# VH-VL binders against Stromal cell-derived factor 2-like protein (SDF2): the designs that were tried, part 12

Target 1, 181 residues: Stromal cell-derived factor 2-like protein (SDF2), of Arabidopsis thaliana (Mouse-ear cress) (q93ze8)
Amino acid sequence: VEITYGSAIKLMHEKTKFRLHSHDVPYGSGSGQQSVTGFPGVVDSNSYWIVKPVPGTTEKQGDAVKSGATIRLQHMKTRKWLHSHLHASPISGNLEVSCFGDDTNSDTGDHWKLIIEGSGKTWKQDQRVRLQHIDTSGYLHSHDKKYQRIAGGQQEVCGIREKKADNIWLAAEGVYLPLNE
Below, E stands for the ipSAE of ESMFold2; O stands for the ipSAE of OpenDDE; V2 stands for 0.75 times the mean of E and O plus 0.25 times the DockQ between their complexes.

## First folded at step 4 (VH-VL)

Design m3 (from mo12 with light chain N35Y; framework fv_mogamulizumab; at its last look DockQ between E and O 0.86; V2 from the best seeds 0.00; counts 0 for: pae E 2.7 > 2)
Fold by ESMFold2, look of step 6:
Structure m3 (fold): chain C 181 residues (1-181), chain A 119 residues (1-119), chain B 112 residues (1-112)
Amino acid sequence: as target 1 above (181 residues)
Amino acid sequence: EVQLVESGGDLVQPGRSLRLSCAASGFTFSNYAMSWVRQAPGKGLEWVATISDSGSTTYYPDSVKGRFTISRDNAKNSLYLQMNSLRVEDTALYYCARETYLDYGMDVWGQGTLVTVSS
Amino acid sequence: DVLMTQSPLSLPVTPGEPASISCRSSQSIVHSEGYTYLEWYLQKPGQSPQLLIYKVSNRFSGVPDRFSGSGSGTDFTLKISRVEAEDVGVYYCMQGTHWPYTFGQGTKVEIK
């Protein structure tokens, strides 16, 4: 199944099987923006992300997402955009990944390059991909480093400039809009 | 704005029971763990209980274990402390505080509710 | 239980001068994954406690940069580089690594 602009998807970290997650809990350091973590459960309404083109481009709902495209990912429940910047991530001190903005407010910190591993030309479900942040060059990354002071067991999501196995994500569960092409 | 408001503090005799409440507003209550911390008059802070965000896990120090029960109602944005078999040494101002799953501690505290245990 | 011992317990200060508060734990408060959940709280006169520092050295949002935390293992320090009148109150360290959570006795900072 092709990922099209407008689809609402969960992004699963290949190695750990945790899904990209957010909700209205801000970081206590760094930017203070809305936190982004890996969530251990499959049943989680806070792990849906809507695939959107960057403003001012010609892509429309239902178009396939080509390898190398610059995209935005909107958190479905909070309407904020997946975002990154030079602040340090809370556990590892890598690049902080957050959610920022709203339906009408977005900036270049929300822009991610889709990189498809292998020979695929368009983004499909269960395909191995990386998301490289345009402004920082960091790859969306996660690892088995968890928040542990209280219950929960959510894991850190951050940006890393090195290509590593831990930057591989899959589009897993979702509502996939029909392909125009 | 984010607020925690405690209530239910009273003057009670030793051996009696009392139930404290904490009303939360301005944030998604079900996303946070919650704690009770007490402060005897003129003394320091003492942790009393913690409850996970879902309410499934609770923690107590030995000084109150078996006598106090922390609970929450996420639909009502409310935290509770049931205090049974009260003793004079339980006399304190009782604060509720929220904790985060992001490990940065107790970032919001209420104003406290006073419990006095005396004959 | 982990005993947290603060020194000094009373700290008279002159505005504009530095201040330093020590906190020592009776055992290591390094979690098995390597994190240290050592926090500092300030209780100003007539107010509820407020978070200043978490995980040893991270300033909580909105805390002035004159506050800094340091230390490892069992020995921790809060420093105020230039004390202001608004900094008076009781400072508590707390460990959140081991159950039960435990606070230090408090350090009362007051103007000389």
Scores: ipSAE 0.419, ipTM 0.785, lowest interface PAE 2.7, mean pLDDT 91
Fold by ESMFold2-Fast, scan of step 4:
Structure m3 (fold): chain C 181 residues (1-181), chain A 119 residues (1-119), chain B 112 residues (1-112)
Amino acid sequence: as target 1 above (181 residues)
Amino acid sequence: EVQLVESGGDLVQPGRSLRLSCAASGFTFSNYAMSWVRQAPGKGLEWVATISDSGSTTYYPDSVKGRFTISRDNAKNSLYLQMNSLRVEDTALYYCARETYLDYGMDVWGQGTLVTVSS
Amino acid sequence: DVLMTQSPLSLPVTPGEPASISCRSSQSIVHSEGYTYLEWYLQKPGQSPQLLIYKVSNRFSGVPDRFSGSGSGTDFTLKISRVEAEDVGVYYCMQGTHWPYTFGQGTKVEIK
C-alpha cells in the first residue's frame, strides 16, 4: 500500500519491533521538549504520525511520497512535529529526538529526508526506510536501551549520524489515505 | 500550569482511618506514575507508596503495607491514599509527587497535607 | 532496605565558597541493566522538595550549572561550586534502584 501525504502511520523499528511513540511528557534535561520513545505494544493510540510535506511545496493530500522527499511527521494526538537538535539523548548521549511546535508553529528542525532502501521510487507499507534529519544529518535511531525504573520498558529514540542496522524503520499499521489518480 | 494539590489531612485518634486526596491539573495525569512521600515534624523525607500510570501496579514499604492503600482515578485526575489503623508514628506532612518512566524522578510535588495522629 | 547516609548533617557556608555533600548507600544501587538511580532533592525553608539531580550526575531542567553530582556504586557527592543565598535549605539524596525507595537523613545548608 502506498503511503500518501495526509496518511496517519505507525513507524515500527525493524530490529526491536517497537513503534515510534510520543506523549506530553517532557525530557528531564537537554531541550525539555516533549519526549519520543519506542513503545512495545501494537495497540497504542500514541503511536500515530501524520505524514506532511514541508510548507511551500506543491505536494497535496493523497499524493505519493517520493524517495528522497523532505517530509514532516506530526504526532496525531499532540499535534507536535517529530524534531531533532544538538542536545544529548537521555540514555546514550546521542542526538535528542523530541516533539516540537503545533499546527501553526514548525521550523527546519522538523524536516526529515525519507531514504528508501533499494530501488523503490515511492514510499510503501512495510518498506525498509531511514529518516535522516536535515539540520543535524542524524538518522532516526532506536536500540535496546530502556527507560525502566518504574514502568513501561519504553526504548530510547535518538539520532545517530552513521548508517546502522538500528536506523531501519517500516510503516506498519495506519489509516492510509487513498492514492490520488 | 502544572499543579498537585493535596487535601484530607486532619487530627485523628490512633486506630482511626483517614483518606487523603491529590488533585492534578495542567498535565495528562494518566501518563505519570504517582507517589506519596511524608515528612514527620522536624524530620526527613520518607517514601510511602507509588502507583503506576494505569493503576495496575502498587508499591509500599513494610512500615505501611497492609494498612495504607494507594489508588487513582484517571478520569478525575485524582490520586488517593487510604490510611487505616493509624499510629502516632504516621504523624507527618503528606506530599503527592509525580514520576515519569523517563527515569528522572519526582519533578513536581504538591504543597502537602498535615496528618496528626494523637490522643 | 537500602540505608542512605549523608554527611555532614549541618553545613554552614560563607556566600561564594563551595559546598560538598556526601551520600553513601549500604549496598550497591546500580540496577542490573547498568543504570544508577540516585537523585538529589532540595527543600527550601517552608517549601516542598524540588528535584536537582537525577541518575547521579544529570542536572534537571532549569537547575543552575553550579550544581554537579558525581559518584558510583555506593558513594555519591553533590557539589555546589559557589553557594548563593537562594541555595539554603535541606538537601536529600534518594535511591530509586531498589524497592522501597529510601532517602538520606538530609543535610542542612545555611549561610554563615
Scores: ipSAE 0.654, ipTM 0.875, lowest interface PAE 1.6, mean pLDDT 93
Fold by OpenDDE, look of step 6:
Structure m3 (fold): chain C 181 residues (1-181), chain A 119 residues (1-119), chain B 112 residues (1-112)
Amino acid sequence: as target 1 above (181 residues)
Amino acid sequence: EVQLVESGGDLVQPGRSLRLSCAASGFTFSNYAMSWVRQAPGKGLEWVATISDSGSTTYYPDSVKGRFTISRDNAKNSLYLQMNSLRVEDTALYYCARETYLDYGMDVWGQGTLVTVSS
Amino acid sequence: DVLMTQSPLSLPVTPGEPASISCRSSQSIVHSEGYTYLEWYLQKPGQSPQLLIYKVSNRFSGVPDRFSGSGSGTDFTLKISRVEAEDVGVYYCMQGTHWPYTFGQGTKVEIK
C-alpha cells in the first residue's frame, strides 16, 4: 500500500514496536511544547499522524511520497505538527521532539526528510524509513528508555544526529488515501 | 489557565464520612494522573492517594487504605476522595494535585479544602 | 516505607547568600529502570506547594536557575545560590520511586 499525502498513519518504531504518540501534555522542560512519546498499544487514537506537504510545494493530497521528500506530520487529534529543535530531551538529553503549532501555524522546525531504506522510490506501508529533521539534522529516534514515574512506561522519542538502528520507523496501521492517477 | 479547585471540606465527628471534590480546568483532565496530598495544621505534607489517568489503578498508603477511596469522572473533569471512618488524625488541609506521565511529579496544586475531625 | 529525613529543619538566611538543604532517604530510591524520583517542593507562606526540582536535579519549568538539585542513592541536596526574599517558605523533598510516596519533614527557610 502506497503512503500518500493526506494519509493518516501510525509510525511504528522498528526495534521496540512502539508507535509514535502524542497528546495534550506539555513538556515541563525544554521547549514546553506538546510532548511526543512511544506508546506500546496498537489501538490508540493518539498515534495517528497525517502526512502533509511543505507549503509552497506542488505535492497534493493523493500524491505518492518520494524518497528524499521533505514532509510534515500533523497529529490527527491535536492538529499540531511533529517538531524538533535544539532543546534537550527529558530522559537522554538528545534533541527534543515535540508537537508545535496548529492548522494555521507551522515553521521549518516541522520539516522532516523522508529517507527510504533500500532501493524504494516511493513510501509504502511496512517499509523501513528514517525521518531526518531538516533544521537540526537529527533523525527521529526512540529507545527502550521509558517514563516510569506513573503509568505504563511510554518511551522517549527524541532526535539524534547519528544514524542508528533505533532511527528506523515503519508506517503501520493507518487510513491510506488512494494514489492519484 | 490551568486550575484545580478543591471543595467539600467540613467539620465532622469521628467515625463519620465526607466526600471531597476537585474541579479541574484549563487542561485535558483525562491525560493526567491525579493525587491527593494532605497537610495537618502546622505540619508537613502527607501523600493520601493517587489515581491513574483512566481511573483503572489506585494507590493508597496504609494510613488511609480501606477507609479512603479516590475516584474520578473524566467527563466532568472531577476528582473525588471518599473518606469513611474518619479519625481525628485525618484533620488536615487536603490538596488535589496533577501528575504527568513525564516523570515531573506533582506540577499543579489546588488551594486545598479543610477537613476537621473533632469530637 | 521510605523515611525521608531533612536537615536542617530551620534555616535562617541572609538575602544574597547561598543556602543548602539536605535530604536523606532510609533506603535507596533508585528505580529498577535506573531513574531516581526525588522531587523538591516549595510551599511559600499562605500558598500551596509548588514543584521546584524533579528527578534529583532537573528544574521544573519557570524555576529560576539559582535553584539546583543534586545527589544520588540516599543523599540529596537542594541549593540556592543567592537567596531572595521570595524564596522564603517551607521546602520539602519527596521520593516517588517507591509506594507509598513519602515527604521529608520540611525545612523552613526564613530571612534573618
Scores: ipSAE 0.781, ipTM 0.905, lowest interface PAE 0.7, mean pLDDT 96
ESMFold2, look of step 4: ipSAE 0.414; ipTM 0.795
ESMFold2 (binder alone), look of step 4: mean pLDDT 93; pTM 0.953
OpenDDE, look of step 4: ipSAE 0.774; ipTM 0.906
ESMFold2 (binder alone), look of step 6: mean pLDDT 93; pTM 0.955

Design m4 (from mo12 with heavy chain T100V; framework fv_mogamulizumab; at its last look DockQ between E and O 0.43; V2 from the best seeds 0.00; counts 0 for: pae E 4.4 > 2)
Fold by ESMFold2, look of step 4:
Structure m4 (fold): chain C 181 residues (1-181), chain A 119 residues (1-119), chain B 112 residues (1-112)
Amino acid sequence: as target 1 above (181 residues)
Amino acid sequence: EVQLVESGGDLVQPGRSLRLSCAASGFTFSNYAMSWVRQAPGKGLEWVATISDSGSTTYYPDSVKGRFTISRDNAKNSLYLQMNSLRVEDTALYYCAREVYLDYGMDVWGQGTLVTVSS
Amino acid sequence: DVLMTQSPLSLPVTPGEPASISCRSSQSIVHSEGNTYLEWYLQKPGQSPQLLIYKVSNRFSGVPDRFSGSGSGTDFTLKISRVEAEDVGVYYCMQGTHWPYTFGQGTKVEIK
């Protein structure tokens, strides 16, 4: 199944099976922006991300997402954009990944390059991909480092500039908008 | 305004039970781990219990484990401490505290509710 | 249990002078994931405790720049660069790395 602009998807960390998660609770350190974590369960309304193009491009709802495209990911419930910057992540001190902005406010810190592993030309469900942050060059990353005192043991999500097995993500559950054409 | 308000402190005899409540307002209670911390008159602070955001996991020091039970009702924005088999040494001002999400630290405290255990 | 030992227990100060409080743990409080969950709290007379410093050296929101934390492993320090009258009260260190969480015994800072 093709991932199209406008699709609402869960992003699963390949190695740990945790889904990219956010909600309206800020980090207590770093930027103070909305927190982003890995969530262990499949049933979670806060793990949906809407695939959006960068402003000023010609891509529209229903278009396939090509390998190498720069995209934004909007958290469905809070409308904030998946974001990164040079602040330190809470556990590992890597690049902090947060949510920032709203429907009308987005900046270059919300821009991610889609990198499809292998020879695929367009993004499909269950395909191994990386998301490289444009401004910092950090890959969206997670690892088996959990926040204590959070039920279920949510994982740290961060950015790491090195290409590693722990920055592979899959588009898992979601509402996939039909492909145009 | 973020607030925590404790209630239920009383003068009780040793061996009796007491239930403390903490009403939370001004924030999304269900997102935060919560703690009870006590302070005996003229003494320092002692951690008493912590409960996870969902209520599924609880933690206690040996001094109260088996006698005290921390619980929460996220629909009512309320935290509780059930204190059984009270001892004179449990006499203290009991504070409710909110833990900072992800980075720990107790960033919001109530004013406390006084528990006095004496014969 | 991790014993947290503060020194001094009483610290008379003159406004405008620096102050320093030591906190020592009976064992390392570096968490297996690498952070050190050492916190400093101030309890002003008649008030609830307030968070000053978390994770050794991070100043909590609204805490004046004159407060700073440092240290590693088992030895930690809170410094006040210029004591003000509003800084009087009892200062507690706390470790949140190991269960049970434990406080130091407190350092009473008072005006000479």
Scores: ipSAE 0.140, ipTM 0.685, lowest interface PAE 4.4, mean pLDDT 90
Fold by ESMFold2-Fast, scan of step 4:
Parts: sequence; structure tokens; C-alpha cells
Structure m4 (fold): chain C 181 residues (1-181), chain A 119 residues (1-119), chain B 112 residues (1-112)
Amino acid sequence: as target 1 above (181 residues)
Amino acid sequence: EVQLVESGGDLVQPGRSLRLSCAASGFTFSNYAMSWVRQAPGKGLEWVATISDSGSTTYYPDSVKGRFTISRDNAKNSLYLQMNSLRVEDTALYYCAREVYLDYGMDVWGQGTLVTVSS
Amino acid sequence: DVLMTQSPLSLPVTPGEPASISCRSSQSIVHSEGNTYLEWYLQKPGQSPQLLIYKVSNRFSGVPDRFSGSGSGTDFTLKISRVEAEDVGVYYCMQGTHWPYTFGQGTKVEIK
């Protein structure tokens, strides 16, 4: 199934099987922006992300997302954008990944390059991909490092500049907009 | 406005049971771990119980383990503390508190509900 | 259980003067992942506790910059650079590294 602009997807970390998750609670360290974690459950209303183009492009709702496209991911429930910057992540000290802004406020720290592994023209469900943050060059990353206090076994999500097996994600579930043309 | 409102505190005799409730409003209750903390009159704070956001994991100190049960109903935005086999030393003001997500403490506390265990 | 010991237990302060509260743990409260879950709470007279400082040295949202936390391992300090009337109350340290969570016995800050 094609993942089109306007689709709401769940991103599953290939190695850990956790979903990319956020909610309205900020990090206690670093930027103080809304936190992003890996969630162990498959049934999670806080794991939907809307695929959006960067402003000023010709992309429309229902258009396929091409390999190498620069995109934004909007957290469906809180309307904030998947974001990164030079603050340290809480457990590993890598690049912090947060949610920033709203429907009317977005900046270049919300821009991610979609990298499809192997040969592929457009983004499809269950396809192995990386998301590389434009400003920092960090890849969206997770690992088996869990928050130890009261986070229900949720895992750290961060950015790391090296390509590793732990940078691979799949669009596992979603509400997909029909493909144009 | 983020609020926690406790209720259910009463005067009870030793060996009896009592259930406390905490009503949450102004935030997405299901995203937060919750705790009960008590304070005996004129004394300091003592942690009583914690429950994970989903309700699947609970934690207790030995002083209440086996007697108290923390539970939650996310559909009703409510937290509960079932207290069985009450002892005189359980006399305290009981607070519910919201755990700040991702590792840094209790940021919102209710007003407390008074439990007095006396013969 | 981790014993948290505060000193002094009573701290009368002249307005505008600094105040310092010590908190010591019976064992290290550095978690295996490297974080130290040491918080400071303030309970003003007749009110519920409020979070001041988390992870040793980080001010919670809205907490004035006159409050600062420091320390490592087993020895922690809360400092108020200039005490104001609104700072009166009982200050508690708490560790969240080991189950069960444990609080210090409290330090009562009063204006002279």
C-alpha cells in the first residue's frame, strides 16, 4: 500500500518492534519540548503521525511520497511536528528528538529526508526506511534503552549521525489516503 | 486547568476497609503514571503506591503491600486506593499525585483526603 | 530502603539572606543508566507539596532562579540565594532511583 501525503501512519522500529510515540508531556531535560518515545503496544492512539510535505512544494494530498523527499511528520493528537536539534537525549546523550510547533508554526528542525532502503521509487507500507534530519544529519534512531522511572517500559528515541541497523523503521499501520492517479 | 480531587477519607476502626478515589481533569489521564503519597498529622511525606499509565504495573512499599491495592479507570479519568486491614498507623492525609512522564517526579498533587483509623 | 537524611531540620532565615539545605542518601542513588533521580519538594503551610527541582539540579517550570540544586552520588544540596516570605514552608528531598521511593524527614524554613 502506498503511503501518500495526508496519510496517518504508525512507524515501527524494525529491530525492537516498538512504535514511534508522543504525547503532551515535555522532556524533563534538554529542550523541554514535547517528548518522543518508543511504545511497546501496537494499540496506541498516540502513535499516529500525519505525513506532510515541507511548505512551498507542489505536493498535494494523495500524492505518493518519493524516495529522497523532504517531509514533515505531524503528531495527530497534539498537532506538533517531529523535530530534532542539538540538545542531548535523556539516556544516551545523542541528539534529542522532540515535537515542536503546531498547525501554523513549523521550522527547518521539522524537516526529515525519507531514505528508502534498497531500490524503491515511492514509500510503501512495511518498506524499510530511514528518516534523516536535515539540519543535524541525524537518523531517527531507537534502541533497547528503556526509561527506568515511570514510563511503562518505553524506549529512548534519539538521532544519531551514523547509519546503523537501529535506524530502520517501517510504516506498519495507518489510515491511508487513496493514491492520486 | 489541571486538577486532581481526592475523596473517600473517613474515620474507620482498625481492621476495616476504605476506598479512596481521585478524579483527574484538564489533562490526558491515560498518559500518566499516578501515585498515592500520605502524610500523618504533623509528620513528613511517605510514598504509598504507584501505578503505570496502562494500569498493568503497580508498586508498593512493604508497609502496605498485601493490604492496599492501587487501580485506575482510564475511561473515567479516576484513580483508586483500596485499603484493607487498616491499622492505626495508616492514619494520614492521602494525596494523589501525577508522575511527570520520562523520569522526573510528581508535578501535580491533589488537596488530600483525611483517613483516621481509631478505635 | 534508601534512608534520606536532611539537615538542618529547622532553618530560621532573615528575609533576603541565603539558605542551604543538605540531603544525604544511605546509598548511591545514581541509576544504572547514569541519571540521578533526586527531587526537591516544597510544602507551604496548609498546602499540598509542589515540585521545585528534579534530577538533582533542574528547576521545574515556573520555579524562580534563586533556587538551585547540586550534588552527586549520596550528597545533595538545595540553595536559596535570597529567601523571600513566600519561600516559607517545609522542604523535602526525595529519591526515585530505588523502589520504594523515599523522602527526607523535611526541613522547616521560617522567617525570623
Scores: ipSAE 0.016, ipTM 0.572, lowest interface PAE 5.9, mean pLDDT 88
Fold by OpenDDE, look of step 4:
Structure m4 (fold): chain C 181 residues (1-181), chain A 119 residues (1-119), chain B 112 residues (1-112)
Amino acid sequence: as target 1 above (181 residues)
Amino acid sequence: EVQLVESGGDLVQPGRSLRLSCAASGFTFSNYAMSWVRQAPGKGLEWVATISDSGSTTYYPDSVKGRFTISRDNAKNSLYLQMNSLRVEDTALYYCAREVYLDYGMDVWGQGTLVTVSS
Amino acid sequence: DVLMTQSPLSLPVTPGEPASISCRSSQSIVHSEGNTYLEWYLQKPGQSPQLLIYKVSNRFSGVPDRFSGSGSGTDFTLKISRVEAEDVGVYYCMQGTHWPYTFGQGTKVEIK
């Protein structure tokens, strides 16, 4: 199944199987923006992200997402954009990944380069990919460092400039819009 | 504006029951764990109970375990503390506090509601 | 239960001067995953407690940089580089690593 612009997807961390997750809980330090974590549950409404093009580009809803394309991921429920910057992440001190803005407010910090592993040209479900943050060059990253104060055991999601196995994500569950012919 | 407002504090005799409420507003209540912390007059802070965001898990100290029950209604943005078998030493100002799952503590506190247990 | 012991319990300070509060835990409050959930709270006169520091050394949003937390294992310190009038109140350390959560006795900071 092709991942097209406008599709609502869950990104699953390949190594841990946790899903990219966010909800209206701000970081207590760093940017103070909406937090992003890895969530272990498969059924979670807070783990859907809408694939969006960068404003000013020619891509539109229903178009395939090409390897090397710069995309934005919008949290479906909060309407904020997956974001990164130079603030330190809470646990590992890596690059903070957060959610920023809204339907009318976005900046270059919301831009991620899609990198398909292998020879694939367009993004597909269950395909191994990396998301590299344009501004920081950090890869969307997760690891077995968890928030442990209360129930949940959610993983830290951060950016790291090193290309590692822990940078691999897959589009898993989702609502995929048909490909434009 | 993010705020918590406690209510239900009263003067009661030992052995009686009382139910406290905490009304949350200005944030997505269901996304946060919640806690009760009490402060006896002129004394320090004492943790009373914590409940997870979904309400599926609760935590108590031995001082109140078996007597107090923390619960929540996410649809009503409300936190509760059912207090049974009250003792004189339960006399305190009871705060509700928002506790984030990101491990940075209780970042929002209510004004407190006073519970007085006296013969 | 983890006993949290603060010292001093009373701390008169001249405005502009530094202040230091110690908090000692009866056992290590380092979580098995490596985090240390030591928090500092301030309760200003007539007000509810407010979060200052979390995980030993992280200032909560809006907390002035004159506040700093440090320590490891069982010994922790809150420092105020230059005390201001608005810093008056009772400071509490709290460990959130082990259940039950436990607070220190509180340190009353007053202006001389």
Scores: ipSAE 0.267, ipTM 0.763, lowest interface PAE 1.5, mean pLDDT 94
ESMFold2 (binder alone), look of step 4: mean pLDDT 94; pTM 0.960

